VHH binders against Salicylate/benzoate carboxyl methyltransferase (BSMT1). Designs and how they scored, part 34

Target 1, 379 residues: Salicylate/benzoate carboxyl methyltransferase (BSMT1), of Arabidopsis thaliana (Mouse-ear cress) (q6xmi3)
Amino acid sequence: MDPRFINTIPSLRYDDDKCDDEYAFVKALCMSGGDGANSYSANSRLQKKVLSMAKPVLVRNTEEMMMNLDFPTYIKVAELGCSSGQNSFLAIFEIINTINVLCQHVNKNSPEIDCCLNDLPENDFNTTFKFVPFFNKELMITNKSSCFVYGAPGSFYSRLFSRNSLHLIHSSYALHWLSKVPEKLENNKGNLYITSSSPQSAYKAYLNQFQKDFTMFLRLRSEEIVSNGRMVLTFIGRNTLNDPLYRDCCHFWTLLSNSLRDLVFEGLVSESKLDAFNMPFYDPNVQELKEVIQKEGSFEINELESHGFDLGHYYEEDDFEAGRNEANGIRAVSEPMLIAHFGEEIIDTLFDKYAYHVTQHANCRNKTTVSLVVSLTKK
Short names: E, the ipSAE of ESMFold2; O, the ipSAE of OpenDDE; V2, 0.75 times the mean of E and O plus 0.25 times the DockQ between their complexes.

## First folded at step 10 (VHH)

Design k4 (from k1 with R103Y K108Q; framework vhh_5c3l_4; at its last look DockQ between E and O 0.01; V2 from the best seeds 0.00; counts 0 for: pae E 16.6 > 2, placed apart)
Fold by ESMFold2, look of step 10:
Structure k4 (fold): chain B 379 residues (1-379), chain A 125 residues (1-125)
Amino acid sequence: as target 1 above (379 residues)
Amino acid sequence: QVQLQESGGGLVQPGGSLRLSCAASGFTFDDYAMSWVRQAPGKGLEVVSAISGSGGSTYYADSVKGRFTISRDNAKNTLYLQMNSLKPEDTAVYYCAKGPEYYSSWYQLGEFDYRGPGTQVTVSS
């Protein structure tokens, strides 16, 4: 006999307790959730606060989509830039709960739902996928429903889905990442991003790259999303002030630039390597988003909101702990790019410098973010 | 107005058992994940176990798997932790913790916005 069949037969009965023991992703979430001093936990709280801020827009657009599509029997939803975090399942859960509650209230059958999780191919999808049975178990208990979960690896600056197949797209804190560093980004040497001392040409280069990328994103999604389908997108952004060099959320790139300059002065990083390093990032304002959307022409704007948060009320920490926590947060989002460009040997020293610089500027907007939430309907 | 009150701690010999209870009030209990967290002398907080609002999903730290069982009675607003085969390393203050208001979903296991005053568990060899 084949031992595979013998071992399979004793385990054919479903056992939720046994399945729970196999999921490292659930363990990682649980290990980080109870420690407010953990920089991962603090970063997770920021992401959850941003999702909570966007929740009314997501719920409203989900409801309106269902009504305008006359309660289809099948819905395909995508989460773009899903990473491996629990936040992707939070948005999916809100969408499904909204659909089910609405259908119950108007006495309509709930649709079958496909949920597509998109990120770059290097993303650890397998850890996330092991969580799916637990997610569906909770959906059945709370909503008498389930969904089908798929991975869609690739850049959202390329085609990801079949034409005319998506009904709802959600993306949070992903689209401020550019497809590439702007070409011909001259006269901004020593700075990773736009700062008050940057030339106007740096702003124009970043804006131009954002306009190209977001136009391409909209064009590609317009081929994939059904007529009257919707998108809800959340950006790191800035207020609508007339100074093109002002950045509400960019002190962290300035502090990182200063930290790298310290390493150049100490001989640990070459000046030419620093000058060649730029963040592929852009924080639009409301008017810049509106202009791209209107010029591209495939989508109607439903909501476009700007929200500011003072993260200083988020937790209570001394100045040195706050500096270390911010350093850990910026490290988490930037380390792969930094290692690829500068090598791993400088990274610990770099973020020690970063934490120091935070303490020198602790009273000046280190904890404030501006978020833009936009909801769109496909024409 | 959220209130959590742990009970059932005490002194026990290695290999013994204890059952912790946590009475909850001031919120809709079954809408929130709940957890047990512990703090050993001189150590930080460790999430020991967590359970979804429905009770359908559970988490256990590797150090307690197979020995501890979390459960909840949503009709009585009560969270439980059955602790078997106790070791001296399990000595800690055990806290009942409520999941955060921002996300009431089951997969936010171990994260919390409120905790009780705790109950002492001492395993003395």
Scores: ipSAE 0.000, ipTM 0.256, lowest interface PAE 16.6, mean pLDDT 78
Fold by OpenDDE, look of step 10:
Structure k4 (fold): chain B 379 residues (1-379), chain A 125 residues (1-125)
Amino acid sequence: as target 1 above (379 residues)
Amino acid sequence: QVQLQESGGGLVQPGGSLRLSCAASGFTFDDYAMSWVRQAPGKGLEVVSAISGSGGSTYYADSVKGRFTISRDNAKNTLYLQMNSLKPEDTAVYYCAKGPEYYSSWYQLGEFDYRGPGTQVTVSS
């Protein structure tokens, strides 16, 4: 047995450094946990409003789903990207109520319902689960149906559920978050997102990443959802078709970029750190969203609605308070990522700057941001 | 081509006020920090005040702190300096200056890549 054949299996040097950065990034994609003043649970008013806006679409699709499935005795519902707090239960509550009302009208028994709440493992599920007793109590008052609540920790860009096990998926204001920062983002200096001064390559990079991520999402969900099952998805989107780089002056990432630039000016943040930071985010327009869905091919589009985007600052009497509220909302969704990159020390100052910038743009009327609500049926 | 043009200078009595303006063109105005620098007779250039591109951060020299206010209107590509409680020591040619791209404490070093022709401010009784 001639010892000479030392098969030097080329050690795939997994660049360990890249893995650590990716892992750190994924961990940072969570919203602020807890029930404190800066928590997502305390600063998710906009998300609640959006849920209300999407309610008609959710109700219709829930009813149609039940009818198309011939009133099954068991329903499994998933809330994807549930974050932390009571808002996750709002959609579920509407779904269950819709089912119960419908069943009563047609003299059918209500199904047993499993509700799965999904988010990244780092999400504060405890805060959410603490509401389950209250949720159950409310359901008992309105409905005779039993609902069972489960956690499903994991990225919705991965497999989460068994094949053909889900009947209805709801996701609100989650899918505009990308699985990672786009590759090949070059020359987007001073901006953490797309602006009019960004190169076209930056837009293309973001779009490509969105297409990849959302295609993956659709493929994965197509395996998990039963035939004629449905999804109701709500995105942050944009209303611009002609200029993909254009964002209005009140765009939340533009304001955050401005705030960071201020800190760089003050010497609190290094220019290099700012240039290295980009948001794993994309706000598709209607056409871009349709194209991905159609190209993937597993789902039929039932409804696609575009709604105006309002952070609510226009209705507040005090501009300062409005600015703070908006700052708190953006902080709740971005703080973990910002801390991971810039450190904790600058965060309060950063969002003070953010609040200031919000107040400076209080008269911004031409918003490019919209909410996109899409309903899909599994083919 | 970068162009800066100052206006609003003149003769004023001690304790008086002036408002300087600087019209900017030839670059993306809101991407750059701007500053006011002055040169008194027989003295070197002094950074009086600076403002970030977004206008959210400002700098003032100790000599003018509490008396001068820098501001900008990015929609009009205009920089302003409100000067109150003027003193004879404020007599100088005032220049509008463009900072380098975005980010460094350049104003502390007195660095600028472009400045206007200047406007004379004279404070005398």
Scores: ipSAE 0.805, ipTM 0.932, lowest interface PAE 0.5, mean pLDDT 89
ESMFold2 (binder alone), look of step 10: mean pLDDT 83; pTM 0.858

Design k5 (from k1, 17 letters changed; framework vhh_sonelokimab_d1; at its last look DockQ between E and O 0.03; V2 from the best seeds 0.00; counts 0 for: pae E 18.7 > 2, placed apart)
Fold by OpenDDE, look of step 10:
Structure k5 (fold): chain B 379 residues (1-379), chain A 125 residues (1-125)
Amino acid sequence: as target 1 above (379 residues)
Amino acid sequence: DVQLVESGGGLVQPGGSLRLSCAASGFTFDDYAVGWFRQAPGKEREFIGAISGSGGSTYYAVSEKGRFTISRDNSKNTLYLQMNSLRPEDTAVYYCAKGPEYRSSWYKLGEFDYWGQGTLVTVSS
């Protein structure tokens, strides 16, 4: 037995260093946890508004789903990218109510419902789950359906559920977050996202990453969703078709870039750090969204709506207060990433600058940001 | 102007089959859901089924599921209704209707905005 063939399995030195960076990045993609002043839970008013706006689409699709599936006795619903807080239950509540009302109208029994709340493992699920008793109480008052709430930790760019197990997926303001910063981002110095001064290559890089991610998302969900199941997805998008680089003066990432540049000017942040930072984000237009869906081919588009959205001037009469509220909202969704890259020490100052910049652009009338609501049926 | 013209109606014996056609014009056919309805004498118009613009999705009334099949040929701007195992109670005027593009619960009567003149189907021995 010739000892020579000890095939030294080359120890795949998993470059431990690259794994740490990727892991660190993924950890940073979660929203601010807890119930403090800067938490997502406390600063998610906009998201609530968006859910309200999308409610008609959600209701219609829920009804149609139930009918197409011939009123199943069991429904599994997933909320993808649920973040933390009470808002995680808003869509689920509407879904359950819709089902109950419909079942009553047709004299059928309401199904049992499993509700799966999905987000990254680093998400503060505890804050969300604390609301489950309250949620159940509210449901018992109005509904005959039993709802069971579960957590589904993981990226929605991975498999989350068993094959053909889901009936309805809802996701609001989550899918515009990419799985990673796009590759081959060059010459976008001083900007953490796309601006009019960005090269075309930056746009292409972001679009390409979005196409990859969203295609993957659709493929994964197609495995998990039953035939005739549905998805209702809400994106931050843009209304521009002709100039892919154009963002209005009040675009939240533009304002954040401006704020960071101020800190660079003041010597609080290094220019090199700023240049190295890009948001894993993309705001598609309607055409780009359609193309990805059609190309992937697993889903049919039922509805696609574009809604104007003003991130800066909600209900506040005072520009300063509006600026602060917007700053808090953006902070809640971006702070973990910013801390990871720039450190915690500059964050308060950064968002003070952000609030200031919002107030300086209070007269911006041409907004490029929109909410895109799309409903899909699994073929 | 949007036009929908039904054809293929007639007299058929119980247990027989019939295929209805609806020729559409005046709009981009493949962008819109289209559907079939029927109205029997003395009864309200009832939904039979609908098909999405692409043809990838169909929806049928529970009462008609299995006997009726809706299809479309977008290259011909034509909607079809294949009816099998016909019964005397299927006697009615059958209507083709145009539904909405997006934003639709196209199973609801109120979501349809244009109607054909209808074609009479009589099931009798």
Scores: ipSAE 0.018, ipTM 0.467, lowest interface PAE 6.6, mean pLDDT 86
Fold by ESMFold2, look of step 10:
Structure k5 (fold): chain B 379 residues (1-379), chain A 125 residues (1-125)
Amino acid sequence: as target 1 above (379 residues)
Amino acid sequence: DVQLVESGGGLVQPGGSLRLSCAASGFTFDDYAVGWFRQAPGKEREFIGAISGSGGSTYYAVSEKGRFTISRDNSKNTLYLQMNSLRPEDTAVYYCAKGPEYRSSWYKLGEFDYWGQGTLVTVSS
């Protein structure tokens, strides 16, 4: 076919009705479960790196919480957006270890600990629950302790726990997911997210949706956390101020968009279907986080840190291995929403194209991103 | 005796990078917020950013567009400013300053009470 006509391939009928259910599209976002080896491997490495980066903040806030609450005999902790498998316990283990070490140092009895693992109802909690006996066995060996583990299915944009019942909340790489695709995304067709060519109105739509969602999140958690209880939250973010269209961490959405365009060119995806797809994602900067927290008013900020972060590349990987590893990582976080919008049949082909695009653009193999770690105390 | 000594200034071409250091002494460094300011000729001192005593919280003035990164090494009693994509309007004397003791005052950047002598950064061809 003549290349000048590639965009005239007949389109499938556009259907906005699939997007009207605010919670159906968002439900796919927090799910990364399943028994796929590549999905678990890529997610496991990412979560371990993120925990290691945030660990000093988590430890400090856990210790300060225990002291400020005068060593309660019972605590309830929650992991929001917990995923599935062994990785659901990474932050919980660190919290429990910190509590036990602190209690030993100050000659206090350790509390009973409830550990609540939250994700959407579609999450593979059953795989996670199979690890509970092994997790408690490891706790007995390393800490001479155990804990009670519960599932808490639901959106963290709704109430999840009874009032004044939680002492500590941890959430990592979950809160940049929006409750829904922003309304009024004008003239951003062909882009899955904000790019340098996006209109200012696209930025405003995304920022407005983030402000609503994070405000709601804070309000809801403020009803569930005890006075002087704490949260430690980690976001994919950005360090750029006063440049609303620059995204120093989101090249992967551009590569995904390009990969989808390849499928449109090949007739596997309609152009109208691509143009209707937008990521319900936002990467805040420090000032945007501060402003929402201050305006909402229920929490005092303890720490707010900005860190550089590499997405999953190993030293000495060849180009093919690096491209496949990045594709697996992006697939793990995006596949549920891609399936919900495009269907399952194109997904393998899509990520083959994504991996190829990574290998053709060396600058993507070593891309760093910004993580924001914020810790909060309930007033 | 509180002392703050900046170093690392100099001449750099537009688009270049510099890393400034501030050696601190005479106080318990990790108990206090520290920050960077600059003063161009004929202008008032401008706030660049600050970092909490532990290094757990950082704050930047909106005018810097993410080109600058503040860090500290409490084991070396040293504050750093990494400046990238430098422009001629970044030409100024850069000062480090000792801020308030309280970690929770990160949103209440009051007056900084001790200042270094400054280090000159000149951005020109």
Scores: ipSAE 0.000, ipTM 0.139, lowest interface PAE 18.7, mean pLDDT 76
ESMFold2 (binder alone), look of step 10: mean pLDDT 79; pTM 0.818

Design k6 (from k1, 18 letters changed; framework vhh_8cml_1; at its last look DockQ between E and O 0.77; V2 from the best seeds 0.00; counts 0 for: pae E 17.7 > 2)
Fold by OpenDDE, look of step 10:
Structure k6 (fold): chain B 379 residues (1-379), chain A 125 residues (1-125)
Amino acid sequence: as target 1 above (379 residues)
Amino acid sequence: EVQLVESGGGLVQPGGSLRLSCAASGFTFDDYAMGWFRQAPGQEREFVAAISGSGGSTYYSDSAKGRFTISRDNAKNTVYLQMNSLKPEDTGVYFCAKGPEYRTRWYKLGEFDYWGQGTQVTVSS
């Protein structure tokens, strides 16, 4: 029996390494959990302000949704990218209140409401769910409506809900996060994001990834939302139409890039690690947002608003305190990702540098951030 | 074309202070580290101080530590060297230099490109 035929089954080395890195990266796209000093829940003041700014749009669309659906007895609402903390309930509270007030005015019974809070599985849902008793108590005081709160773990770039099951979707400050880092970012070394010195190719790469992601988002939601259902979405955006590379000197990713460059200068971070790190983020302008929506074609734009905020007014406090507060805010949204790439050891030093850079830009004339609010109706 | 122009040198007594300035042009100033070097008569050029592109990190020679401060104003494309407690040993021509981008902590002469013409600093009683 001739031993020669040892059939070496070619071990299909599944390039498992690339899948693991992408998965690891996605896992890191969560906000800082808990209720500690560095938590998202403790450092989300800007997000709260943005919610307040978008409230009128949310109220109008909630009312119109109810009317267009002829006052259904059941409503399912989803909060996409809810993160952790009390802010996750603010929009839901407004929606419920709006519905109750409207129903009272037209002498109809309020619907039962299912509220689904969505975020990545790695999100600290426990912190959020701890607020449910308080939320229910507040609702009982103001409203007779029954609201049931559920978790929906998963990426909003995947299917989350059954077909034609949702009536209203709200998402604030979540959709500017991309599903992944753009491909072909070869010449943006030393920068985490787009800067004035970035090549045009970097801008195009980010825009392309945004278009893909947001198109996918719209397609997925179009399957899940009933006809005449609504979405109210809030993005970090920009107002610049003429220069796609322009970001103000106080842009949070620019400051973070500067901070990391400082650490490279100090020998605490390797150049190669910095060059390999880019933010999965994009801040669209109004035109870019509109184009994606129109091209996808499943939704009609009801309202599209741009709101500018002067960040200089936030610095009423001691320059040092202001710097720390801003650093804490950025840390809360970026720390898991940074730890995954750079390690935990440099994080404190990194955000000390960040705080320093904030203070150095205290005199910058153009400290602004832009929020885009869009309301959509499912065709 | 990259240009570096130093100013602020002069004669000072021991224990005195000087502030040097270097105006830079011809490149994206914020992206590059800047440095100060000095050369005493008959000696080799030596490193004094360096600052990161953003200005958030600095490095000093042992002789400069505690006495000299390097800073920069990126809005003015200018790097500064504040020199306090000057000693006769600090006498020499001080040169401003453009460093590498964000990449290196090894501040050897070879890591810097483009030099100014220098400014004379003389510390004498």
Scores: ipSAE 0.773, ipTM 0.923, lowest interface PAE 0.6, mean pLDDT 88
Fold by ESMFold2, look of step 10:
Structure k6 (fold): chain B 379 residues (1-379), chain A 125 residues (1-125)
Amino acid sequence: as target 1 above (379 residues)
Amino acid sequence: EVQLVESGGGLVQPGGSLRLSCAASGFTFDDYAMGWFRQAPGQEREFVAAISGSGGSTYYSDSAKGRFTISRDNAKNTVYLQMNSLKPEDTGVYFCAKGPEYRTRWYKLGEFDYWGQGTQVTVSS
């Protein structure tokens, strides 16, 4: 580890106002990253902020699960869509810390904990697995505990775990990805996703695919979670409005669509290539989530919260730097799909255009994203 | 109904400046490229400048490059042409034009599907 970012014993002291100390080993390793260090830094900052917003729900549900199951001696936890590297451990750390603090407080033995990290088979699990000894070393220092870490490669739109084996599932900013691009999008040319000018048929196609996918997800997880086990899920979502097509002019897929249109205007991207590219994504509102969960029927809703998500203030930051930071973040999640479809040569130019468009929407930066946090108990 | 209304033309001395405006209505302005063309008496319309729907990309004819600047304000549905260092050769009627949703080919007269009435620019000799 780089000594500049890790002292001989990292300070992980709990502080209600300063929770970033519990991730000292993650912070230290960010500066040693190779490819796309700025984009990884922006992505790590986003993940920490999303977890901070969801942390009260995650902690409460972890505590309630332990109490309702009468402090089992064994717990199996899954992180779905875990990605790679040190960020895979953010939610796991919170879960384990919560369990250990609760057990200490009520004078119960801490359970053995299996942590299953899920992502697609192409995920770089080896990078994440290399951090397991360091993660367990930190757990021993802070919690006098360790955990067993396993990989679970596969789509979360399929079975991933043995029946009735999981106690707690966490997933953050993963379930808005659809299993496939919706059918019947031929009337939405030039747009990567729903925009305010999209036809009603585009909205129906995306909603229908989301309903199918999330229903399947719930059914599959219901086979794998023990009775009274729990899930905590965080989505990129949207506010409930009269117009279901409404997306803010600064919506990231709208900005990316505009950026690709600029490249078509310049002759750098084929119009037919743009028209064929659609994001397999859906940002649900609260009512849409509630309806799917209630109709599927395997879970009770504990909490369903809507949070505004904003990375900064318009008047307190350099417009140019803010635009570059958002571009780096969106690039990190979209670049593999963009390269596969458009080729690598246009990507730098594309995200220069993206950063420019962010500056044109500087007055809309506050609450640029809605996060929906839902917690569920298996019936 | 698509409408393009140009304004800002007039008489100017060589070396002077004019700013043309084009107010657009009847379509989703942000989705379409906009352009300026000009026509001297007895001549074909010629390309002057174009701007993408987002405003992120601009193109200029050789005669306009370095002297003219195209811009747009999508909140006001307006496209502008700032013309500096005007020459007698710049005299003509300037037309605002609505381009295609995308540009698939180099800009030519037939790539723009709706035109304004034009505004007269006269640079005295």
Scores: ipSAE 0.000, ipTM 0.301, lowest interface PAE 17.7, mean pLDDT 79
ESMFold2 (binder alone), look of step 10: mean pLDDT 81; pTM 0.827

